# Ledger of designs, part 33: VHH binders against q9w197

Target 1, 300 residues: q9w197
Amino acid sequence: RLRLQDIPALTQDHCRMRDPAEVERIINEFVIGGPERMQIVSDFDYTITKQRTEDGGAVPSSFGIFNACQSLPENFKAETDKLYHKYRPIEIDPHMPIAEKVQYMIEWWTKSGELTSGFPFDQSEIDQIASKYTHALRDRTHEFFADLQRLGIPTLVFSAGLGNSVVSVLRQANVLHPNVKVVSNFLQFRDGLLDGFQQPMIHTFNKNETVLNETSEYYDLVHTRDHIIVMGDSIGDADMASGVPASSHIMKIGFLFDHVEANMKKYMDTFDIVLVDDQTMDVPRTLLSLIEKQHKLNLE
Below, E stands for the ipSAE of ESMFold2; O stands for the ipSAE of ESMFold2 at other seeds; V2 stands for 0.75 times the mean of E and O plus 0.25 times the DockQ between their complexes.

## First folded at step 16 (VHH; framework vhh_8ghr_2)

Design y5 (at its last look DockQ between E and O 0.83; V2 from the best seeds 0.00; counts 0 for: SAP .712 > .668)
Fold by ESMFold2, look of step 16:
Structure y5 (fold): chain B 300 residues (1-300), chain A 123 residues (1-123)
Amino acid sequence: as target 1 above (300 residues)
Amino acid sequence: EVQLVESGGGLVQPGGSLRLSCAASGFTFSPNYYIGWVRRAPGKGEELVAYIYPSEGNTWYADSVKGRFTISADISKNTAYLQMNSLRVEDTAVYYCARGSPVHWPSWGFDYWGQGTLVTVSS
């Protein structure tokens, strides 16, 4: 039986846990169950990508990559900024009921789609911009995805950002292996012109089984994999695996970078492991290595 | 209708070479598709040998074939290839080409498969 004290990566000061005994229990369930019971669900922006590079540079979001494309109408950014300033306060309002917020998120998506319609656009522009940020993935992301492929672990990149950017970055970084799927918002094209986004929109409040049941066959394909690692950088990411059976064991890893003191309690209440200013994949990789080590011993 | 048609299999001596082709129809190579070669020896499971994203040319190889096999694609012919050099008896298998996508469903990994081409490596 593994003890946390024997796993150095999990005893570092920046690795925080509300309930270390529960983390230890889940790790041991993962190790007993082996790789064939594992699945990964991860956000992309500031979860697979870094919040800041070592030189202090900013990393654009997946929509930020799109917004840097030269083919966009001259006033495109100003118009999207207007929508952001109108709807972002509603999105983060702690007092408005979720059902009401959802109506505003649909409105925001609809208006964003209208702005993103009716002009030519070549997806290769996204590829050109994205190529600059393949080095801005968390340290050892390449190794993490190689481990997942070697272990045959299905990996879902579940993003409310722009999937065209997500796919481009991951593919060009050589981590988009056959065991990886991306569920995200994608541009729609009609006769070479942009035509908004593909249905349905993924936003903060439906980034869970609501979207996955409607837009993918995810749960049908991974129904035997009830040992889940969830990775995210925001509170809303913790629910990405809510559609799995109640008997499932879920390890929720949260990357906390901004406003650490103000957000610490909420992150600790939400995630099983909170990683403060960690720009690496070292903790999730450690979990995989423990699973692999015991699996190999069992096969001897 | 999506189709993948393999060709180029046959009997070869150890140390020899073969070039497999996978002619695709019913779709065009785009950034959202990859083509893989998967092999299955009698009585054994499937082994992913290599894959390519044809639009960018990004490739991957299993350790068992690195340095001996090369996957490539010709976008103008809508065809992927597997050049197999320094063949060994353990490379004997039916080789399938397959298509997959990181964004399309319903299948995880590969959604369309060819019928396979037999490669036999023996004296």
Scores: ipSAE 0.744, ipTM 0.903, lowest interface PAE 1.2, mean pLDDT 89
Fold by ESMFold2 at other seeds, look of step 16:
Structure y5 (fold): chain B 300 residues (1-300), chain A 123 residues (1-123)
Amino acid sequence: as target 1 above (300 residues)
Amino acid sequence: EVQLVESGGGLVQPGGSLRLSCAASGFTFSPNYYIGWVRRAPGKGEELVAYIYPSEGNTWYADSVKGRFTISADISKNTAYLQMNSLRVEDTAVYYCARGSPVHWPSWGFDYWGQGTLVTVSS
């Protein structure tokens, strides 16, 4: 039986927990269950990529990579900015019912797809820009994904961003191994021209089981791999694994960087582990190492 | 109609070389597909030996073959290759070519497999 006090990475000042006893219980369930019951669900933007770099530079979002492409129409950025200014306040409105917000998110996505239509575009342009940011992943991400591959742990990268960018960054960083799947919004092409985005639409309010219900092999996983680590950088990421059975054990890790004082209570109420200004994979890696160590002892 | 056809297996002495090929049909190489080589030795499980994303040339190798094997692809021929150098007796196995995708379903890992080609390393 592991105790939190004996796991140094989890006792650091920046590692916060609303209920340490519950975290301890879940860790012990993971260790007992072994790697065969594990799965990972992670956001990409500012969860696998850094929220800040050592040199203070910005890391673009997955849509930010696309928006930097030179093939985009001259007024493209201005038109997407107009949509952002119209719909972003609705998205974050604390008083509007979610059902009403969903209608506006559908409108936003539809109009964004219309702007992203009718001109030639080549994936290689995204790849060229993405190559500049393969070093902007959290420290020890390469080791984290190598450990997941070695342990045979299925890993879902679930992103409401642009999947073309997500895949490009991960592939070029040599972490997109066969145990990794990406679910995201992808560009659609028709006759060599962009034609908006592929179905289904992924936005803030359906980044959960609603979208994943369309992925039959994911449902096979959630019934056989019921020990889940969820990783995200925003409140909405905590529900990414909501389609699993109620008997599942879920560890939710939240990366808090922006407006720490204002957001601390919300993050502590939402995530099991809140990591403040942590630009590494060290805590997730510690969980894997505990599981692997006991697994090896059981085999001996 | 996705099909992967391996060729180039055979008998080789230790220290020798062999080149496997994997001719793909029913799809073209694109950035979202990878081609892997998986081997199965008698009485042992399957081992992923190497994979490549053919469109960009990104590769990965298992520690057991790193420095001895080289995976490559020729987009114009829709074919992937495994160059095996400094072969050892423990490399004896049936080698399978397989396709996978980080975005394509239904399978996790690899969705289409070839029939396999036998490589025997013996003195």
Scores: ipSAE 0.714, ipTM 0.893, lowest interface PAE 1.3, mean pLDDT 89
ESMFold2 (binder alone), look of step 16: mean pLDDT 81; pTM 0.821

Design y6 (at its last look DockQ between E and O 0.56; V2 from the best seeds 0.00; counts 0 for: pae E 16.1 > 2)
Fold by ESMFold2 at other seeds, look of step 16:
Structure y6 (fold): chain B 300 residues (1-300), chain A 123 residues (1-123)
Amino acid sequence: as target 1 above (300 residues)
Amino acid sequence: EVQLVESGGGLVQPGGSLRLSCAASGFTFSPNYYIGWVRRAPGKGEELVAYISPSSGNTWYADSVKGRFTISADISKNTAYLQMNSLRVEDTAVYYCARGSSVHSKSSGFDYWGQGTLVTVSS
């Protein structure tokens, strides 16, 4: 049986836990089950990409990569900014019922699709912009994804951003192996012209089993794997695996960077492990190493 | 409508070479797709031998074939290839060309498969 005090990566000051005993219990369940029961569900923006770099350079979101493309109409950014300022306050409103918020998110998505329609767009431009940010992935991301492929662990990159950007960054970083699947919002084209986004829309309130149940390939990929690591940088990411059976074991890792003091309590209540200003994959990698090595040792 | 047609299998002596081809139709190579070669040896399950992301040229090889096999793609011909050098008896298998997608796949790894081509390595 592993004890937390014997796992140096988890005893660091920036590694916070509301219930260390529960984390310890889940780790030991993962070790008992081994790699063949594991799956990973991760957000992309500021979860696989860094929240900050050493040189202070900006790390764009997946939509930020798209918005930097010069093929876009001159008024595109201004119009999308108007939609953002109208709908973002609704999205984050603490008092509005979720059912009402969903109706506004559908409205936002519909209008965004109309803005993203009817003009040519050079898809290779996304690759050109994305190439600049393959070095802005968390430290040791390459090793993390190599380990996941070697261990045969299905890895879902689940993003409410723009999948075209997500795929481009991951591919150019040489981490988009066959065990990795991207579920996200993708551009739609008709006769070479942009035609909004492919359905279904992914937004804050359906980034969970609602969208995943509509895509049979994800279910077939992961339905027998009940040991789950969830990684995200916002409290909404903690729900990405909420539709699994109650017998499942889920470890939720949250990357906290902005407004640490103000957000600490909510993150601690939401995630099992909160990593403060950690721009690496070291904790997830430590979990994989423990699962593989201690499972093997227990079988011997 | 997606079709993958393998060719180039056959009988070869140990140490010999073969080149397998996979002609794709019903889709064009794009960043979201990868092409793999999977083999089934007698009495064994499936082994992913190699894959390529045709748009980028990025490749991966299983340890069992690394240094001996080379996967490639010709985008203009919509065709992927597996060059198999220094063949061993243990390479005897039915080789399948397969397409996978990083997005909206029906199943784990690969969603469309060819008919397979037999490679026999015998002294």
Scores: ipSAE 0.000, ipTM 0.428, lowest interface PAE 10.1, mean pLDDT 85
Fold by ESMFold2, look of step 16:
Structure y6 (fold): chain B 300 residues (1-300), chain A 123 residues (1-123)
Amino acid sequence: as target 1 above (300 residues)
Amino acid sequence: EVQLVESGGGLVQPGGSLRLSCAASGFTFSPNYYIGWVRRAPGKGEELVAYISPSSGNTWYADSVKGRFTISADISKNTAYLQMNSLRVEDTAVYYCARGSSVHSKSSGFDYWGQGTLVTVSS
């Protein structure tokens, strides 16, 4: 039986837990169950990519990579910024009913699709921009994905961003192994011209089992895998695996960087492990290492 | 129409080698797809043997074949290969080439399958 005090990565000051005993219990369930019961569900933007670099430089979001492409219309960025300023306050409004917010999110995506229509676009430009940011993944991401592949652990990258960018970054970083699946928003093309986004659209309020219940890739991954690590950088990411059986064991890891003091309570209430300004994969990797070590001992 | 055509199967003695080919048509190798080899042995279900992402060269192998089989791809010929060395009787199966997607899969990880090629390992 593992104890948290014997796991150095989890005793660091920036590693916060509302209920350490529950974290310990889940870790031991993962270790007992082994890699064959494990799956990973992770956001991409600012979860697999860094929230900050050492030099303080900006890490673009998956849409940021797309927006940097030079073949986009001259006013494209300005128009998308106008949509952001209109809809973002609605998205984060603490008082508006969710059903009403959903209508605005549909409106936002519809208008974004209209902006992203009717012009030629060379998808290789996404690859060119993305190549500049393969070093902006969390430290030891390459090792983390190599471990997941070696252990045969299905990994779902679940993103409300732009899947074309997500796939490009993951592939060029040599981490898009066959055990990795991407569920995200993808560009639609018709006769060589952009035609908005493929349906259905993923947004903050449906980034959960409602979207995944309609995706056979997710259900193929989960039918035997009831030990789940969820990774995200936003409160909305905590629900990404909510469609699994109640008997499932879920470890929710939250990466907190922005407005730490103001957000700490919400993150602590939402995630099992909150990592403050941690730009690495060291904690998820530690969990895999514990599972692998005991698995090898059980085989001997 | 997407099509995958396997070739290179046959009869071989234990310890021998075979090279399977999978010629793809109706699509070109793309970063969004991977090619897998799945085998079905007599009296057994399907076993995923190996797969490759042709654009990146990333590969994966089942433990049962690791070190003996090598998957590769030639983008210019739109063809994937499975080099099978040190063959054993338990490798006897029909080998299928299949295409999978990193995104929007609607099947058990593969959306298009070939007709299969028989590999028989027997003394």
Scores: ipSAE 0.000, ipTM 0.144, lowest interface PAE 16.1, mean pLDDT 83
ESMFold2 (binder alone), look of step 16: mean pLDDT 81; pTM 0.816

## First folded at step 17 (VHH; framework vhh_8ghr_2)

Design z1 (at its last look DockQ between E and O 0.96; V2 from the best seeds 0.86)
Fold by ESMFold2, look of step 17:
Formats: sequence, C-alpha cells, structure tokens
Structure z1 (fold): chain B 300 residues (1-300), chain A 123 residues (1-123)
Amino acid sequence: as target 1 above (300 residues)
Amino acid sequence: EVQLVESGGGLVQPGGSLRLSCAASGFTFSPNYYIGWVRRAPGKGEELVAYIYPSSGQTWYADSVKGRFTISADISKNTAYLQMNSLRVEDTAVYYCARGSPVHWKSWGFDYWGQGTLVTVSS
C-alpha cells in the first residue's frame, strides 16, 4: 500500500490537497487497477501549455494563435473584443442561473460564427504561428505523452478553444499520437471560405458529457476505463469527466496560477490536487509511474 | 469508400530489406489524418511500428524498429511507404496499414485497416 509521505512529488509545498487521505485512497485504487483501467481528460490552454514561460513571457491561447493570423479582416479583432466584453461578464457571473447563462453562450457562439464567415483562410497560417509555441508546453510534456502512448492510455484533449490551433501545436510538438483525441471548436469551410464553426458548439457549461454524448460514442469506447485523471486550469475543467458512473475513481488536478490566494478555497473545494505555480507535468507523470511500476510489483 | 491496400511483403533473409506500400483511396491526405503500420506476429498481439502525418511529414517509430525502418508518404500518389532495412527474424509478421485521425474518429486509435501483407524473415 502506497503512502503519500513516501511520494516526494506529492509532498512539495506547492502541491496542495484538501483531503490527502482521499488522494492516497484514489492513488491506491489506480495502482490496483493498472494502466488498462486508466483514461486521461485534459484541457489544452494553460493546462498543456504553460501559464507563463521561464522568462515570464505570454503564451497565446488557441484562439490567440488564430487571432494573430494576418489574413483576418481588418475589423475582426475589434468585433471579437466587443463580443467578449458583452458576454464574458455573463459567463463568470456568480449569481445567474446556469440555464440562463447557456442561452447567452449560444448567442455569443452564433455571433462569433457569423463574424468568422465569408472570407478566405488557410490552415497553413495557423500552422506557421503555432510552430513558434511548441516550446511553450509544460516541462516534460513530451515524456508524459510518450508514457501515455506506451501504456495504451486513451487521452482526450477537451478544449472550448480553437481545435485547429490545438491540433497544430500538439502535432508539431510530436505528442499527437494515435491514443490522443481532440474534441474542440473547429473552423468550418464552404467553397474555400470560412463558414463559422463546426457543430456542436463547446463552451464553459457544456464541456462535459453534454458535448461528448452528442459528438461521439466516447463513453462506449472507454467504458472499461473507470479510473480517470482530469487536468485543468479553471474551475469548469473539473467537470469534464462528469458522464462516468458514480462508482468511478477520478483524480482531479488543478493548475492554479492567477490570483492564488483569492482562488485557493474554490480550487481546493473543486480539485483533489491543486498545483500552485507549477509549469511542469511532473505530478501527472509521477502518478503514471506509480500506476505502472507498483501494479507490476503486485502481479509479481 | 475508404480503402487501404498493402503490397510489398515477401520472404527475405536476415539483414535484408523490403519496402511496403499502402495505397489509399476514398479519401485524400489532409492535416487531420495519420497513416500507421501495425504488425501482428503469430500468436502475438498488435504492435504499432510507425506512423506519419502525411501532410506535415511528422513521424514516429517504435523503439524496436528505430534506425532500421523509415515511414514516408507521397501525397501525389496517395500512398504511404515503410522501408524496412536490417531485417531480423523477430520482424516476421503480417503488416497492416491503418488510418486514423485525432479529430475525425469513430474508434480509438485507427478507424480503417488494410488486409495485411506477410513479411517473413528466415535464415
């Protein structure tokens, strides 16, 4: 039986847990089950990419990569900003019921799609910009994805951002292996012109089983994998695996970077492990190593 | 209709070379598709040997074949290739060409498979 005190990566000061005994219990369940019961669900922006580079430089979001493309209409950024300032306060409102917020998110998405329509655009422009940020992934991301592939662990990159950018960065970083799938918002084309986004829309409040039940037979494909690691950098990411049975074991890892003291209680209440100002994959990698190595020892 | 047709298998002595081809039809290579070679030895499971994203040229190789095998693609011929050098007895297997996508997927890993081509390495 593993004890947390014997796992150095989990005893670091920046590694915070509301209930260490529960984390320990889940880790031991993962070890008993082994790699064949595992799946990973991860956000992309500021979860696989760094929240800040070593020199403190900015890392663009997946939409930020698209917005840096030179072929976009002159007014595109200004109009996108107007939509953001109208709808973002609604998205984050602590008092508005979610059902009401969803109607505004549909409105936001519809208007964004209309804005992203009627002009030529070439994926190669996204690829060119994205190539500059393959170095801005969390330290040891390449090793993490190589281990996931070697262990045959299904890995879902689930993003409300722009999938064209997500795929480009991951592919050029040589981590987009066959065990990795991307569910995100993708550009739609008609006759060589942009035509908004492909259905269905993914936003903060449906980045969960709502989208996965509509876009794929995801849960049937992973039904034997009831040991889940969820990784995210925002509160909404904690629900990405909500469609699994209540008997499942889920480890939720949250990367906390901004407004740490103000957000600590909410993150601690939401995630099982909160990593403060951690720009690495070291904790997820440690969990994989324990699952593989200790499981093998138990089988002798 | 998506089809993948392998060719180029055969009998070869250890240390020899073979080149496998995978002719694709019913789709064109795009940034969101990868082509892989998967082998199955008698009485053993599947092993992913190599894959390529044909549009970008990104490749990957299993440790067991790294430095000996080279995967490539010719977009104009809609065909992927596996150049196998320094062949060993343990490379004996049926080699399958397969297509998948990280974006357009109905199953995990690969969605479409060829019928396989036999490679026998015998001394």
Scores: ipSAE 0.826, ipTM 0.932, lowest interface PAE 0.7, mean pLDDT 90
Fold by ESMFold2 at other seeds, look of step 17:
Formats: C-alpha cells, sequence, structure tokens
Structure z1 (fold): chain B 300 residues (1-300), chain A 123 residues (1-123)
C-alpha cells in the first residue's frame, strides 16, 4: 500500500490537496487496477502547453496560432478580438445562469464561423506557425506521452479551442501516437474555401458527455477503463469525464497559474490535486510510474 | 471500401533484408492519417513496430527495430513501405499494415487493417 509521504512529487509545497487521504486512496486504486484500467482526459491550451515560459515568451492559444496566419483577411484579428471582448466576460461571469451563458456561447461561435468563411486557407500555414511552439509544451510532455503509449493507455485531448492547431502542435512535437485522440473544433471547407467550423460546436459548458456522445463512441471504446486522470487549467475542465459510471475512480489535476490567491479555494474545491505554477508533467508522470512499478511487481 | 494490401513477406536468412509494401485504396493520405506496421509473433501479443504520418513525414519506431527498420510513404502511389534490414530470428512474425487517425476514429489506435504478410527469419 502506497503512502503519500513516500511519493516526493506529491509532498512539494506547490502541490496542494483538499483531501490528501482521498488522493492516497485513489492512487492505490489506480495501482491495484494497473494500466489496463486507466484512461486520460486532458485539455490542451495551458494544460499541455505551458501557462508561462521561463524566457517570458508568449504561449498562444490554439486559436491564437490560427490568428497569426498571414493569409487571413485584413482586420480578421480585429473582428475576432471584438467578439472575444464581448463574449469572454459572459463566459466567466460568476452570476449568469449556465443555460443563459450557453445561448451566448452559441452566438459567439456562430459569429466566429461567419468571420471564418469565404476565403481560401491552407493547413500548412497553421503548421508553420505551430512549429514555433512545440517547445512551449510542459516540461517532460514528450516523456509523458511516450509513457502513455508504452502502457497502452487511451488518451483523449478534449479541447474547446481549434483542433487544427492542437493536432499540428502535438504531431510536430512527436507526441501524437496512436493511443491519442483529439476532440475539438475543426475548420470546415466548402469548394476550396473556409466555411466556418465543423459541427457540433464545443464550448466551455458542453465539454463533457454531451459532445462525446454526439461526436464519438468514446465511452463504448473505453468502458473497461474506469480509472481516470483528468487534467485541466480551468474549473470547467474538471467535468470532462462526467459521463463515466459513478463507481469510477477519477483523479482531477488542476494547473493553477493566474491570480493564485484569489482562485485557490475554488480550485481546491474542484480538483483533487492543484499544482501552483507547475509548468511540467512531473506529477502525472509520477502517477504513471507508480502504476507501472506495482503492476510489474504483481506480475512477479 | 477502405482497403490495405500488404506484400513483400517471405523467408529470409538472418542478416538479410526485406521490403514490405502497403497499398492503400478507398482513401488518400491526408495530414490526419497515420500508417503503422504491427507484428504478431507466435506466443506473443501485438507489437507496434513503426508508424508514419505520410503527409508530414514524421515517423516513430519501436526500440526493438530502431536503426534496422525504416518506414516511408509515397503519397503519389498511396503506398507505405517498411524496409527491414539486418533481420533477426526474433523478427519472425505476421506483419500487418494499419491506418488510424487522431481525429477521424471509430476504434482506438487503428481503424483499418490489412490481412497480414508472413515474414520468417531462419537459417
Amino acid sequence: as target 1 above (300 residues)
Amino acid sequence: EVQLVESGGGLVQPGGSLRLSCAASGFTFSPNYYIGWVRRAPGKGEELVAYIYPSSGQTWYADSVKGRFTISADISKNTAYLQMNSLRVEDTAVYYCARGSPVHWKSWGFDYWGQGTLVTVSS
């Protein structure tokens, strides 16, 4: 039986837990179940990519990569910035009911799709921009995905951003192995021109079974995988695995970087492990290594 | 509709070479598809040997074959290849060509498989 005090990565000051005993219990369930019961669900923007770099460089979002493409119409960025400034405050409003927010999110993406229509565009331009940011992934991301592949662990990258960018960054970083699948918003083309985004739209409030049941047979493919690690950088990411049976064991890891003191209580109430200004994959990797080590011992 | 047809298997002595081909039909190599070679030896499970994203040319190799095998693709012929050099007895297996996608998927890993081609390495 593993004890938290014997796992150095989990005893560091920046690694915070509301209920350490519950984290310990879940880790031991993962270890008993082994890699064959595991699955990973992770956000992309500022979860697999860094929230900050050591050299002070900006890390664009997946849509930010698209916005940097030179072939976009004049004023495209200005128009998308206007939409962002109108709808982002609604998205994060603590008082507006979610049902009302959903209507505004639909409006936002509909208008974004209209702006992203009627002109030619080549994926290779996204690839060129994305190549600049393959080194802006969390430290040891390459090793983390290599471990997941070696252990045969299904990994879902679930993003409300732009999937064309997500895929490009992950592929060029050599981490997009066959065990990794991406569910996100993708550009749609008609007659050689952009025609908005493919349906269904993914936003903060439907990043859950609502989208996954509609766009994939995900849960059927992983139904024996009831030990789940969820990774995210925002409160909304904590529910990405809500479609699994209630008997499932879920470890929710949250990466907290902005306004740490103001956000600490909400993150601690939401995630099982809160990592403060941690720009690495070291904690998720530690969990995988514990699972692998005990599984090998059990085979002996 | 989607079909993958392997060829090039056979009997070869240790230290020899073989080139496997995987002719694809029913789809074209686009940025979101990868082609892999998976082998199954008697008494052992499946082993992913190598894969390639044909459009970008990015490749991956299992440690067991690194430096000896080379995967490649010819987009104009819609065909992937596995060049196997310095073959060893433990490379004996049925080799399957397979296609997958991180975006367009119905199964985990690979969605479409060939029928396999036998490679036997013995003296």
Scores: ipSAE 0.822, ipTM 0.930, lowest interface PAE 0.7, mean pLDDT 90
ESMFold2 (binder alone), look of step 17: mean pLDDT 82; pTM 0.827

Design z2 (at its last look DockQ between E and O 0.94; V2 from the best seeds 0.00; counts 0 for: SAP .706 > .668)
Fold by ESMFold2 at other seeds, look of step 17:
Structure z2 (fold): chain B 300 residues (1-300), chain A 123 residues (1-123)
Amino acid sequence: as target 1 above (300 residues)
Amino acid sequence: EVQLVESGGGLVQPGGSLRLSCAASGFTFSPYYYIGWVRRAPGKGEELVAYIYPSSGNTWYADSVKGRFTISADISKNTAYLQMNSLRVEDTAVYYCARGSPVHWKSWGFDYWGQGTLVTVSS
């Protein structure tokens, strides 16, 4: 039986836990179950990409990559910023009921789709911009994905951002292996012109089994994998794996960088492990390493 | 319908070369499709040998074949290739061409498979 005190990556000051005994219990379940019971569900923006680089530069979001494309109409960014300033405060409002927020998220997505319509656009432009950010993935992301592939662990990248950017970055970073699937918002084209986004809309409040049941057979494909690692950078990411059976063991890892003091309690209440200003995959990789060791021991 | 047809298998001596082809129909190569070669040796499980995203040219190789095998694609012919050099007895297997997508997927890994082509490396 593993003890947290014997896992150096989990005893550092930046690694915070609301219930260390529960984390220890889940780790031991994962180790006993081995890789064949594992699945990964991860956000992309600021979860697989860094929240900050060593030079202090910003890493663009998946929509930010699209918005940097030169072929967009000159007023596109200004109109997009206007929508952001109207709807973002509603999205993050701590008191508005979620049912009301959903109405505004639908409005936001609909209006964003209208702005993203009626002009030609070439995917290669996203690829060109995205190529600049393959080095802005968390340290050891390549190794993390290589191990997931080798261990046969299904990996879902679940993003409310722009999937065209997500796929482009991951593919160019050579981590988009056959065990990795992407569910996100994608550009729609009609007669060679942009025509908004493909349905269904993915937003903060439906980034869960609601979307996955509409767009995929994901849960049927992973039904034997009841040991889940969830990775995210926002509170809304904690529920991405809610569609798994209640008997499942879920480890929720949250990456906290922005407004740490103000957000610490909320993140600690939501995620099992909160990583403060950690720009690496070292904790998830440590979990995989522990699981793999037990798998190898069971085979000998 | 989506079809993948392999060709180019056969008997070769150790150290020899073969070129496998995978002619695809029912879809066009796009940023969202990858083509892989998977081999199954007698009495052994499946091994993903290599894959390519034909649209971008990104490739991956298993350690067992790295430096000896080269995967490529010709978008205009909707065809992927596996150039196998410096062949060893251990490369003997049925080689399957397969297509998958990180976005347009129905199953885990690969959705469509060819019939397989036998490669035998023996003297």
Scores: ipSAE 0.846, ipTM 0.938, lowest interface PAE 0.6, mean pLDDT 90
Fold by ESMFold2, look of step 18:
Structure z2 (fold): chain B 300 residues (1-300), chain A 123 residues (1-123)
Amino acid sequence: as target 1 above (300 residues)
Amino acid sequence: EVQLVESGGGLVQPGGSLRLSCAASGFTFSPYYYIGWVRRAPGKGEELVAYIYPSSGNTWYADSVKGRFTISADISKNTAYLQMNSLRVEDTAVYYCARGSPVHWKSWGFDYWGQGTLVTVSS
């Protein structure tokens, strides 16, 4: 039986847990089940990409990559910024009821789709800009995805951002292996012109079983994999696997970087492991290593 | 109709070379498709040997073949290739070409398969 004190990566000061005994219990369940019961569900923006780089460079979001394309209409960025400044405060408002927020999110994405319509666009421009961010993935992301592939662990990258950018970054980083699938918003084209986004649009409050049930056979394909690691950088990411059976064991890892003191309580209440200013994949990688190696020892 | 047609298998001596082809039809290579080669040796399970994203050229190789096999694609011919050099007896297997997508998927991994081509490495 593993004990938390014997796992150095989990005893670091920046690694916080509201209930260490529960984390220990889940890790031991994962070890008993082994790699064949595992699945990963991860956000992309500021979860697989870094929240902060050491050299001071900016890491754009998946929509930020698209917005940086020079072939977009002259007023596109300005109009997109106006939408952001109107709706982002609503999205993150701690007091507004979710049902009301959903109506504003629908409004936001509808208007964004209208802005993203009626002009030609060469998708290869996304690849050119995305290439700059393959070095801005969390340290040891390459090794993490190589381990997931080797262990045959299904990996869902679930993003409310722009999937065209997500796929481009992951593919160019050589981590988009056959065990990795991407569910996200994608550009739609009609008659050679942009025509908004493919439906249904994914936003913060439907980034869960609502979208997955409507757009994929995801849960049927992973029904034997009831040991789940969820990774995210925002409170809303904690629910990405909520459509699985209640008997599932879920480890929720949250990457906290912005407004740490103000957000600590919310993150600690939401995630099983909160990593403060951790720009690596070291904790998830440690979990995979334990699952593989200790499971093998138990079979002997 | 989506089709994948393998060719180029055969009998070869250890240390020899073969080139497998996978002619695709019923779809065009796009940034969202990858082509893989999967082999099945007698009495063994399936092993993913290599894959390529043809549009970008990104590739991957299993450790068992790295440095000896090269996957490539010709977009204009809608065809992927597996160049196999320095062949060993343990490379003997039926080699299948397969297509998958991280975005347009119905199963985990690959959605369409060829019927396979036999490679036998023997003195």
Scores: ipSAE 0.852, ipTM 0.940, lowest interface PAE 0.6, mean pLDDT 90
ESMFold2, look of step 17: ipSAE 0.849; ipTM 0.940
ESMFold2 (binder alone), look of step 17: mean pLDDT 82; pTM 0.826
ESMFold2 (binder alone), look of step 18: mean pLDDT 81; pTM 0.817
ESMFold2 at other seeds, look of step 18: ipSAE 0.825; ipTM 0.931

